VH-VL binders against Adapter SH3BGRL (SH3BGRL). Designs and how they scored, part 1

All scores and structures are predictions.

Target 1, 113 residues: Adapter SH3BGRL (SH3BGRL), of Homo sapiens (Human) (o75368)
Amino acid sequence: VIRVYIASSSGSTAIKKKQQDVLGFLEANKIGFEEKDIAANEENRKWMRENVPENSRPATGYPLPPQIFNESQYRGDYDAFFEARENNAVYAFLGLTAPPGSKEAEVQAKQQA
Below, numbering starts at 1 at the first letter of every chain, in headers, positions and changes, except where a header shows other numbers; antibody chains are not in Kabat numbers.
ipSAE, averaged over its two directions, is called F for ESMFold2-Fast, E for ESMFold2 and O for OpenDDE. V2 adds 0.75 times the mean of E and O to 0.25 times the DockQ between the complexes of E and O.
[cut] marks letters that were taken out.
Atom coordinates printed by the task and the answers are left out, and those that the model quotes come from them; centres of patches stay.

## First folded at step 4 (VH-VL; framework fv_diridavumab)

Design e01 (from d03 with light chain E100V)
Fold by ESMFold2-Fast, scan of step 4:
Structure e01 (fold): chain C 113 residues (1-113), chain A 119 residues (1-119), chain B 111 residues (1-111)
Amino acid sequence: as target 1 above (113 residues)
Amino acid sequence: EVQLVESGAEVKKPGSSVKVSCKASGGTFSSYAISWVRQAPGQGPEWMGGIIPILGIAKYAPKFQGRVTITADDFAGTVYMELSSLRSEDTAMYYCARDSSGWYEFDYWGKGTTVTVSS
Amino acid sequence: QSVLTQPPSVSAAPGQKVTISCSGSSSNIGNNYVSWYQQLPGTAPKLLIYENNKRPSGIPDRFSGSKSGTSATLGITGLQTGDEANYYCGTWDSSLSAYVVFGGGTKLTVL
């Protein structure tokens, strides 16, 4: 299961839009996911902090939502998600099999040929 | 250079409220937490609460819940702590302290604001 | 009130080594990172150790931290008169009744 760590109370327009972009993509493609609200739940915030790898943490400050996991496996932040979308590699980014007929499945099939 | 600049000393009467400010030198608190920690004369530090402005999160220690309010002005780079219903035992040094990691480990501290509650 | 227990005082001579203990429970030290703070007379606390055993830039390696189970230790070697201060441990408590908690403090006297 895909887990997206978000902050429901954030006043940042940038964070709100990034969260909506990730959640909207998952919902539109019928990918099952759980929202983990770090604003409402301190254990969610603690877990996120512990499980975002050191090399993926910002030079200063707290790792900002959205942060994306498949089960307990870190997948990336918004920038990683955006790059995956640009490269038609979102399913691979999420650790999932691309659906048949998708551009990503087509790329994967050609890569194996 | 990171500095937290606190507002000046306050002398207040019992039953009043006090509002202390904390401004980051160079501007913003956006991606880190700012906490308020007080220290009564001869005592150790006591965490009152903190805010993570960019996340819209404010958290309060149970002892101060309902009596303390922490707010932020992101544009001004300033965090405020308001303590109401003041009592003589609220006489203390009040520090703001920054947590850049999210673990409530305070890498930078203001110099402290003395609040004296006396009649 | 302090939920973390520290000895109230410790003393040693210049050049000696001292250790300061901090005892908690599974809901705080046992489950979370420990930090240590130095407070010189008349000043704000200063971060010495974070994430159990890491030093911020500018903190000499004479200061070290460790954590085992529900206890943490601050070590100071090569004591200098300028080390005379109060020392506090701190951590996050995962229970709902306490959040950020500090020790009661240890006064280090360098004689």
Scores: ipSAE 0.357, ipTM 0.780, lowest interface PAE 2.5, mean pLDDT 85

Design e02 (from d03 with heavy chain E105Y, light chain E100V)
Fold by ESMFold2-Fast, scan of step 4:
Structure e02 (fold): chain C 113 residues (1-113), chain A 119 residues (1-119), chain B 111 residues (1-111)
Amino acid sequence: as target 1 above (113 residues)
Amino acid sequence: EVQLVESGAEVKKPGSSVKVSCKASGGTFSSYAISWVRQAPGQGPEWMGGIIPILGIAKYAPKFQGRVTITADDFAGTVYMELSSLRSEDTAMYYCARDSSGWYYFDYWGKGTTVTVSS
Amino acid sequence: QSVLTQPPSVSAAPGQKVTISCSGSSSNIGNNYVSWYQQLPGTAPKLLIYENNKRPSGIPDRFSGSKSGTSATLGITGLQTGDEANYYCGTWDSSLSAYVVFGGGTKLTVL
């Protein structure tokens, strides 16, 4: 299952928009997901911090939401999601099989052949 | 480079409040947590609490819950720590410290602000 | 009283090796990363070790950290006069409300 780490209390309009963009995409495409709120739950905050890979953390600083996982596998942050969306590769980015008949499904099928 | 600049020394009466500031320069604010750690004369450090301003998250040590308030002014790049109902046992050096880990460790420290509580 | 126990003092001669222990419980050291700090007289603490055994940029490799069970150790080899300082361990305590705890400190004297 897809897990999206978010911060419900963030005052940053940029973070709020990025969170809603990710969650809205998943909802619109009926992709099952769990929200993990790092603001309300410190175990979620700890897990996210420890499981965002070192090379994906800011050189210094805290990884900012949204952060996206498939089960325990790190998929990326908002910038990675945005790039995947612009390239019509979101299902691959999420570690999922694209819906049958989509252009992304055709590309996935060709790559696996 | 990253610098944390704390406000000047304070002398306070028992029962009053003190508010210490920590100005972060060099762009520290956007992704980092800032904590407050005090150290009484001859004692080890004691964590009071911290804030992650961009996430709107603040956490306080149980001993200080209800007496300490930590706030941030993102535009000024400044974090504040207010401690109320002061007593002589609150006499200490008060440090702000940057946290890159969500309060596991502190990689940059301010020089400290002395707070003396005496009648 | 500190939650984490350190020896109050340790001493050694220049060029020697010294180790400083930090003892806790399953709710703190046993379940969480350990950090170490050096505090020279009249100065703020300085990060020496984070996440049990990692060094920040600029910290020489003669400083090392390790963790086993509910205890952590700071090792210092090739002791120098400038190493004379107080040393503190730190970690999270996961019991009740999670919060940061520090050891009581160890005064290192380089004789």
Scores: ipSAE 0.254, ipTM 0.739, lowest interface PAE 2.9, mean pLDDT 85

Design e04 (from d03 with heavy chain E105P, light chain E100V)
Fold by ESMFold2-Fast, scan of step 4:
Structure e04 (fold): chain C 113 residues (1-113), chain A 119 residues (1-119), chain B 111 residues (1-111)
Amino acid sequence: as target 1 above (113 residues)
Amino acid sequence: EVQLVESGAEVKKPGSSVKVSCKASGGTFSSYAISWVRQAPGQGPEWMGGIIPILGIAKYAPKFQGRVTITADDFAGTVYMELSSLRSEDTAMYYCARDSSGWYPFDYWGKGTTVTVSS
Amino acid sequence: QSVLTQPPSVSAAPGQKVTISCSGSSSNIGNNYVSWYQQLPGTAPKLLIYENNKRPSGIPDRFSGSKSGTSATLGITGLQTGDEANYYCGTWDSSLSAYVVFGGGTKLTVL
């Protein structure tokens, strides 16, 4: 299961837009996910903090939502998600198999050719 | 270079309120947690609460819940702590302190604001 | 209200080694990272150790930390007169209303 850590009470327009972009993509592509709200839930905040790998934490400040996991495996932040979208590699980024007929499946087929 | 600059000393009457400010410079203010920690004369530090401005989250220690309010002005890069219904036992040094993990550890501290509650 | 327990004072001569203990419970030290702070007279506390045993940039290696079960220890080797200060442990308490807790402090006197 894909888990997206978000902050429901964030006043940052940038964070709100990034959260909506991730969640909207998952919904539009029928990918199941769970929202994990770090603003309302201390355990979610603690878990996210401890499970974002050291090399993926900002040099300064708190790791900012959205943060994406497949089960307990870290997949990335918004920037990583955005790059995966640009490369038609979102299913691989999420640790999922691209469905037949998707743009990502087409790219993978062309790479094999 | 990170600096936390606190407002000046306050002398207040019992029953009044005090509002102390902490201006952060150098580094990403909004994405850090800023906490308020007080220390009464001869006593150890006591965490009052904190805020993570970019997430819109504030949290208060049980002892101070209902009397303390912590707010942030993201544009000014300033965090405020207001303590109401002051008593003589609220006489203390009040520090703001920063952390990157959400409430602890505190890697940078302000120099402290003395608040004296007396008649 | 959980307060971490530290000895109120410790003393040693220059060049000696000293250890300061900090005792808690499973809801605080047992389940969470411990940090240590040094407070020289008239100054704000300064972070010495975080995540049980890590030192911030600029903290000499003669300061060390460890954690075992529900207790933590701050070690100071090669004591210098400038180390005379109050030392505090701190952590998160996850029981009841979760919040940051500090020890009562240990006054280090360098004779």
Scores: ipSAE 0.113, ipTM 0.686, lowest interface PAE 3.9, mean pLDDT 84

Design e07 (from d03 with heavy chain E105Y)
Fold by ESMFold2-Fast, scan of step 4:
Structure e07 (fold): chain C 113 residues (1-113), chain A 119 residues (1-119), chain B 111 residues (1-111)
Amino acid sequence: as target 1 above (113 residues)
Amino acid sequence: EVQLVESGAEVKKPGSSVKVSCKASGGTFSSYAISWVRQAPGQGPEWMGGIIPILGIAKYAPKFQGRVTITADDFAGTVYMELSSLRSEDTAMYYCARDSSGWYYFDYWGKGTTVTVSS
Amino acid sequence: QSVLTQPPSVSAAPGQKVTISCSGSSSNIGNNYVSWYQQLPGTAPKLLIYENNKRPSGIPDRFSGSKSGTSATLGITGLQTGDEANYYCGTWDSSLSAYEVFGGGTKLTVL
């Protein structure tokens, strides 16, 4: 299961737009996911902070939502998601198999050849 | 280099309120967690609460719930702590401190603001 | 009241070593990272150790931390007169609505 850590109370329009972009993509592609609200739930905030890998933590400031996991495996932040989307590689980014007939599945099939 | 600059000393009467400010410079202000920690004479530090401005999150220690309010002015780069219904027991040094993104520790501290509550 | 228990004082001569203990419970030290702070007379606390055993830039390796179960220790070797200060441990307490808790402090006197 895909888990997306978000902050429902953020006043940042940039964070709100990034959260909506990730969640909207998952909904549009019928990918099951759980929202983990770090603003409403302190255990979610603690878990996210502890499980974002060292090389993905900013040297300054707080790791900002959205942060994306498949189960307990870290997949990336918004920048990583955006890059995966630009490269038509979002299913691989999420640790999922691309749907049959998709452009991504065609690319994956050619790479496996 | 990150600096936290606190407002000047305050002398207040019992029952009044006090508002202390902490201006952050040298870093990305809104994405840090800023906490308020007080220290009464001869005592250890006591966490009062904190704020993460960019997330719109404020949290208060149970002892201060209902008496303390922490706010941020992103344009001014300043965090405020207001403590109401002052008692003599509120006489203390009040520090603002930056919570690192890692695990609720304070990597930078302001120099402290003395608040004295007396008749 | 302090939530974490520290000895009120410790003393040693220059060049010696000391350890300062910090005792808590499963809801704080047992499940969370421990930090240590040095407070020189008349100054704000200064971070010495974070995440149980890591040092910030500029903190000499004479200072070390460790954690076992529900207790943590701060070690100081090669004591210097400038180390004379109060030392505080700190951690998060998940049972108390996840807020920061501190020890009562240990006063280090260097003879």
Scores: ipSAE 0.263, ipTM 0.742, lowest interface PAE 2.8, mean pLDDT 85

Design e09 (from d03 with heavy chain S100L, light chain E100V)
Fold by ESMFold2-Fast, scan of step 4:
Structure e09 (fold): chain C 113 residues (1-113), chain A 119 residues (1-119), chain B 111 residues (1-111)
Amino acid sequence: as target 1 above (113 residues)
Amino acid sequence: EVQLVESGAEVKKPGSSVKVSCKASGGTFSSYAISWVRQAPGQGPEWMGGIIPILGIAKYAPKFQGRVTITADDFAGTVYMELSSLRSEDTAMYYCARDLSGWYEFDYWGKGTTVTVSS
Amino acid sequence: QSVLTQPPSVSAAPGQKVTISCSGSSSNIGNNYVSWYQQLPGTAPKLLIYENNKRPSGIPDRFSGSKSGTSATLGITGLQTGDEANYYCGTWDSSLSAYVVFGGGTKLTVL
C-alpha cells in the first residue's frame, strides 16, 4: 500500500498543489493509497521524519510534504515523483507493476526476461 | 550559515505583555521549525512552544498554554513570541532556537533576550 | 524541578574522561531521541549531540552520546579547561501533554 504523508494545515500553495498532484495521480489511476496527515497526527509526523532517509533530508529545516512510501519503503518526495511522471516511470517509482499494455509494462516485462 | 537575531531587552510591569522577535536567515526560513526556550536566573532551560511556518503548525507547552502565542511573518523571515499576563516569575532570558530535524533538537540559538518583570 | 534527572555536578582533571547521566521514563527518553547541550557562562546553549549519538559539524569526536532504555549518557574524553560549562539533556515527552523537556543540568568543573 502506497502511503502519502501530507500536511492538511499548510498555507503554502506550492505544498497544497504538490499534494493534490500526487493524490490526484493515484486516484486517477486507481492506485490504492493511504493519506497520512502529519499536521493533525503527531505519530504520523514522527514516523515520517524518522523514515525519510538522511540523504533525502534538506540540509536545513524539515522534510516537506508530500513524502511517498510503499508500505515502509521510502519512494521519494514531490520532485522525485514529478521526474518519474515526466519519464513515464511512475509505477516503477512507486514499486508497483504497471498496467498491462502500458509503455511502463513493456519496459518492466523486458527487465524481468 | 544559519543566524537567529533576537530583539532587544525588555523591562515590563506585572500584568503587561511582551513580544519578542527572532529574525532567521541562512536557509529556507519557511521550512524551519523555530522554538522559544526561556531560562530563569540560575535555572535550566524551559520550552515554551514552537512553530513550523510552512506546515501551519504551532505547539505550546502546557504551562504556557493560554498565555503564549507564537507567530511567523514569512515575508520578514521573523518568528514572534508574545507572552501575556506577565508575573515576576517570567523574568528570564528568552531564546529562539531552530529545530534541526523536527525532533525538538536545537542546532542554532539566538543570543537571548532579557525580559525583566518588575514594578 | 525537571522531569529528567541529571547529577547537579561532576568534576574531573584535564585529559580525563567524564560521563554525565540523564534519567527519564518510557514516555520521554524511552520513546524519543535525546539531545545534549553545552552552555558556557553568559552564552546560549550549543548543540553537542542529536538523535541520541550524532554530532553536528564542528563538534569534536571526544563528545559522544548513548541511550539505553530510559536513560542517556553524554561522554567527554580528553577533558579541556574550555569544557567547563553546564550540560543539559533534552528530549520530547509523548505523554498526555506532549512537549519538550530538559534536564536540570550538570555543572562540569575541570580541576
Scores: ipSAE 0.274, ipTM 0.735, lowest interface PAE 2.8, mean pLDDT 86

Design e14 (from d03 with heavy chain D99E, light chain E100V)
Fold by ESMFold2-Fast, scan of step 4:
Structure e14 (fold): chain C 113 residues (1-113), chain A 119 residues (1-119), chain B 111 residues (1-111)
Amino acid sequence: as target 1 above (113 residues)
Amino acid sequence: EVQLVESGAEVKKPGSSVKVSCKASGGTFSSYAISWVRQAPGQGPEWMGGIIPILGIAKYAPKFQGRVTITADDFAGTVYMELSSLRSEDTAMYYCARESSGWYEFDYWGKGTTVTVSS
Amino acid sequence: QSVLTQPPSVSAAPGQKVTISCSGSSSNIGNNYVSWYQQLPGTAPKLLIYENNKRPSGIPDRFSGSKSGTSATLGITGLQTGDEANYYCGTWDSSLSAYVVFGGGTKLTVL
């Protein structure tokens, strides 16, 4: 299961749009996911902090939502997600198998070798 | 260089409120957690609470819930702490401090502002 | 009482090694990162160690940290007169209501 850590209380339009963009992609592609709200839930906040790798944290400041995991495996932040979309590699980014017949599925099949 | 500048010293009467400010300079402050930590004369530090402005998250230490309010003005780059129903034991140095990693660990501190509560 | 227990004082001579302990419980040190702060007379606390054993830029390597179970230790080697200060450990208490806790402090006297 894909887990997306978000902050429901954020007043940042940029953060709101980034969260919406990630969640909207998952919904449009019928990918199952769970929202984990760090604003309302202390355990979600703690888990996210503990599991975002050091090299994926900002050099300065708090790691900003959305943060994306597949089960307990860190997949990335919004910038990583956006880059994956630009490269038509979102399923690989999420640790999932791309839909049959897609260009991404073809690339994944080649990588299996 | 990151710098946190607190407002000037305050002398207050018991039962009143005090509101102190912390102005951040030298970088983007909105994505950092800014906390208020006080230290009474001869005592260790005591965390009051903190805020992450960009996330809209404010947290308060249990001891101060109901008496402390921490707010931020992103345009002014300023964090505020208001403490109400002042008592003599609220006499202390009040620091604002920036949380570096999201682990409640404070890498930059203001010089502190003195609040004295006396009748 | 302080939630985190430190010895009130420690003394050592210049060039020596000193250690300062910090004891907590499973809900704080046992679950969470420990930080250490140096407070010179008349100044704000300064971060010495974060995430149990890491040093910020500008902190010399003679300062070190470690954590085992519900206790943490700050080590200072090559002790200098300028190290005379109060030292505080810090962490946060985990649960549904996370909050920051500090130790009561240890006064280091350089003899």
Scores: ipSAE 0.269, ipTM 0.723, lowest interface PAE 3.1, mean pLDDT 85

Design e15 (from d03 with heavy chain D99G, light chain E100V)
Fold by ESMFold2-Fast, scan of step 4:
Structure e15 (fold): chain C 113 residues (1-113), chain A 119 residues (1-119), chain B 111 residues (1-111)
Amino acid sequence: as target 1 above (113 residues)
Amino acid sequence: EVQLVESGAEVKKPGSSVKVSCKASGGTFSSYAISWVRQAPGQGPEWMGGIIPILGIAKYAPKFQGRVTITADDFAGTVYMELSSLRSEDTAMYYCARGSSGWYEFDYWGKGTTVTVSS
Amino acid sequence: QSVLTQPPSVSAAPGQKVTISCSGSSSNIGNNYVSWYQQLPGTAPKLLIYENNKRPSGIPDRFSGSKSGTSATLGITGLQTGDEANYYCGTWDSSLSAYVVFGGGTKLTVL
């Protein structure tokens, strides 16, 4: 299951827009996901901070929401999501199989064969 | 309800540093921006900077860049402001304040901490 | 030194109306919400108006705010002796090093 760590209140309009973009994509494509709110839940906040890989952490401060996981496997932040979307590789980015008939599914099938 | 409790008054020598604390209770401390705003005698307020504890990201006003450090212990509900290289012009009341929806609309204020820089 | 310009003082008698102006630029007032704060002698500032014209719970409707272009106005009707205070406008400056800016303050004297 896809898990998106978000902050329901963060004092940042940019973060809110990025969260809406990720969640909106998942909803529009009928991809099941769980929201993990780090603003309301200390355990979610602690887990996210501990499980974002060192090479994906900012030089200063904490990893910023949204942060995306498939189960407990780190997939990326908003920039990684945006790049995957630009390359029609979002399902691969999320660790999922693309829908049959999609352009991404054709690429995945070719590489697998 | 939300309450911001600041540490006690400080008297410091020129060239030293001061560290003031602000302990938050009630409301949603860690998800809001907590700012430091100072007010020199007879003057208006000056924003020094702030931090959103859950993000660990601090912003500083240009005037204080390099001299102020704002940190948070978000599990303890406390924000700190350290001001270095103190000058007589740093004599002021120092307030912590909570941004209601972002960085700059302050719905709750501490009572203020007096910092006096004197030789 | 303040970034936003306010008149240093204003005065009126009880029951009268006063307005306090706050002037900025396109990078601050022109682009962002304006808030107003009341500071009674010896106390911390108190939020009177947020998002240009909204009142927090407990603020009477005789306090009002408005914004036009790069200027904002605080209006106080039915003036009371308890309104005697300093009033400050505040906003966000969206320039390269984004930060909070305040006006220099207006001392309201109730005659």
Scores: ipSAE 0.015, ipTM 0.645, lowest interface PAE 6.3, mean pLDDT 85

Design e16 (from d03 with heavy chain W103Y, light chain E100V)
Fold by ESMFold2-Fast, scan of step 4:
Structure e16 (fold): chain C 113 residues (1-113), chain A 119 residues (1-119), chain B 111 residues (1-111)
Amino acid sequence: as target 1 above (113 residues)
Amino acid sequence: EVQLVESGAEVKKPGSSVKVSCKASGGTFSSYAISWVRQAPGQGPEWMGGIIPILGIAKYAPKFQGRVTITADDFAGTVYMELSSLRSEDTAMYYCARDSSGYYEFDYWGKGTTVTVSS
Amino acid sequence: QSVLTQPPSVSAAPGQKVTISCSGSSSNIGNNYVSWYQQLPGTAPKLLIYENNKRPSGIPDRFSGSKSGTSATLGITGLQTGDEANYYCGTWDSSLSAYVVFGGGTKLTVL
């Protein structure tokens, strides 16, 4: 299952929009996911911090939401998600198989043609 | 270099309130947590609460809940701590301290603001 | 009283070693990272150890940390007169309302 770490109380419009972009994509494509709220739950914040790989953490400060996992496997932050969307590779990014007839499957077919 | 600059010493009467500020020199607080830790003369440190401005999270120690308010001015990069209903036992050094890890490990500290409560 | 228990004082001669204990419970030290702070007279605390046993840049390897169960230990070897200070352990408690807790402090005297 896809897990998205978010901050429900963030006042940052950038973070709010990024969270909604990720969650909206998952909802629109009927991909099952769990929201993990780091604002309300200290254990969620701790887990996220420990499981975001060092090369994906800021040099200082907190990893900022949204952060995306498939089960316990780190998939990426918003920038990685956005890049995957640009390349029509979001299912691969999430560790999922793109459904037949999806935009991703169509673009991958065109790229190889 | 990272520096936390606190406001100046305060002398207050019992029953009043005090508001202390903490400003990041050469940066902003929005990607960090800032906590307030006080230390009464001859005693150990006592955590009052903290804020993570970018995430909209503020947490308070149970002992201070209802008397302390911690806020952030994201525009100026300043964090404030306001303590109300002051008593003589609130006389202490008040520190702001930065937590960059999320584990409440304080890598940088302000120099402290002395607050004296006396009649 | 502090939630975390430390000995009130410890002393040793220059060049010797000391250990400072910090005892808690399963909801704090048992579940969370421990940090250690040095406070010289008239100064703010300084982070010595984080995540149980890691040193920030600039902290010499004479300082070490460890954690076992619900207790943590700060070790200092090659004692110097400049090490005279109060030492505090810190962590957070995972109970219903998560909050930061510190030890009562240990005064190190280098005689």
Scores: ipSAE 0.313, ipTM 0.754, lowest interface PAE 2.7, mean pLDDT 86

Design e35 (from d03 with light chain A98D)
Fold by ESMFold2-Fast, scan of step 4:
Structure e35 (fold): chain C 113 residues (1-113), chain A 119 residues (1-119), chain B 111 residues (1-111)
Amino acid sequence: as target 1 above (113 residues)
Amino acid sequence: EVQLVESGAEVKKPGSSVKVSCKASGGTFSSYAISWVRQAPGQGPEWMGGIIPILGIAKYAPKFQGRVTITADDFAGTVYMELSSLRSEDTAMYYCARDSSGWYEFDYWGKGTTVTVSS
Amino acid sequence: QSVLTQPPSVSAAPGQKVTISCSGSSSNIGNNYVSWYQQLPGTAPKLLIYENNKRPSGIPDRFSGSKSGTSATLGITGLQTGDEANYYCGTWDSSLSDYEVFGGGTKLTVL
């Protein structure tokens, strides 16, 4: 299952828009996910921080939401999601099988063959 | 270059409130966790609470819940700690401290603000 | 009392090795990273070790950390007079109300 770590209390317009973009994409494409609120739950906050790989942490400060996992496997942050979306590779980015007949499904089929 | 600059020493009467400030200079301020840690004379450090300004999250230690309030002013680059209903046992050095891991592994500390509660 | 237990004092001569222990429980040290702090008289604490055994830039390799079960240790080799200080362990406590906890401290005297 896809897990998206978000901060419900953030006053940052950029963070709010990025969270909406990720969650909206998943909902529009009927991809199941669990929302993990780091603002309301200290364990969610700690887990996210510790499980974002060291090479994916910002040079300065806290790893900022949204942060995306498939089960316990880190998939990426908003920038990684946005890039995957631009390249028609979001299902691969999430560790999922693309819908039949999509351009992404054709690429996935060739890579797994 | 990261520095945390705390406000000056305070002398307060029992029952009053004190508000200490911590101004961050150098580096990115709002995306770090900023904590307040106090140390009474001859005692070890005691975590009071902290804030992650960009996330709008504040957390308080149970001992201080209801008496302490931590806030941030992003424009001023400053985090505040207000402690109310002061008692003589609140006499301590008050430090602000920063970490990138959220509430543990404090990598930068202010020099401390002495708060003396005396009649 | 502190949730994390440290010996109140340790002492050694210059050039020697000393170890400082920190004992907790499964809800703190057993499940979370441990940090170590040095506090020279009249100064703020300084981070020596994070994530159990890692050193920040500028901390010499004679300082080391380790964790086993619900206990952690700070090791100092090649002891110098400037190491005379109080040393504190710190970690996260996951029980009841998640929050940061510190040990009671160990005073290192360099004879």
Scores: ipSAE 0.222, ipTM 0.707, lowest interface PAE 2.9, mean pLDDT 84

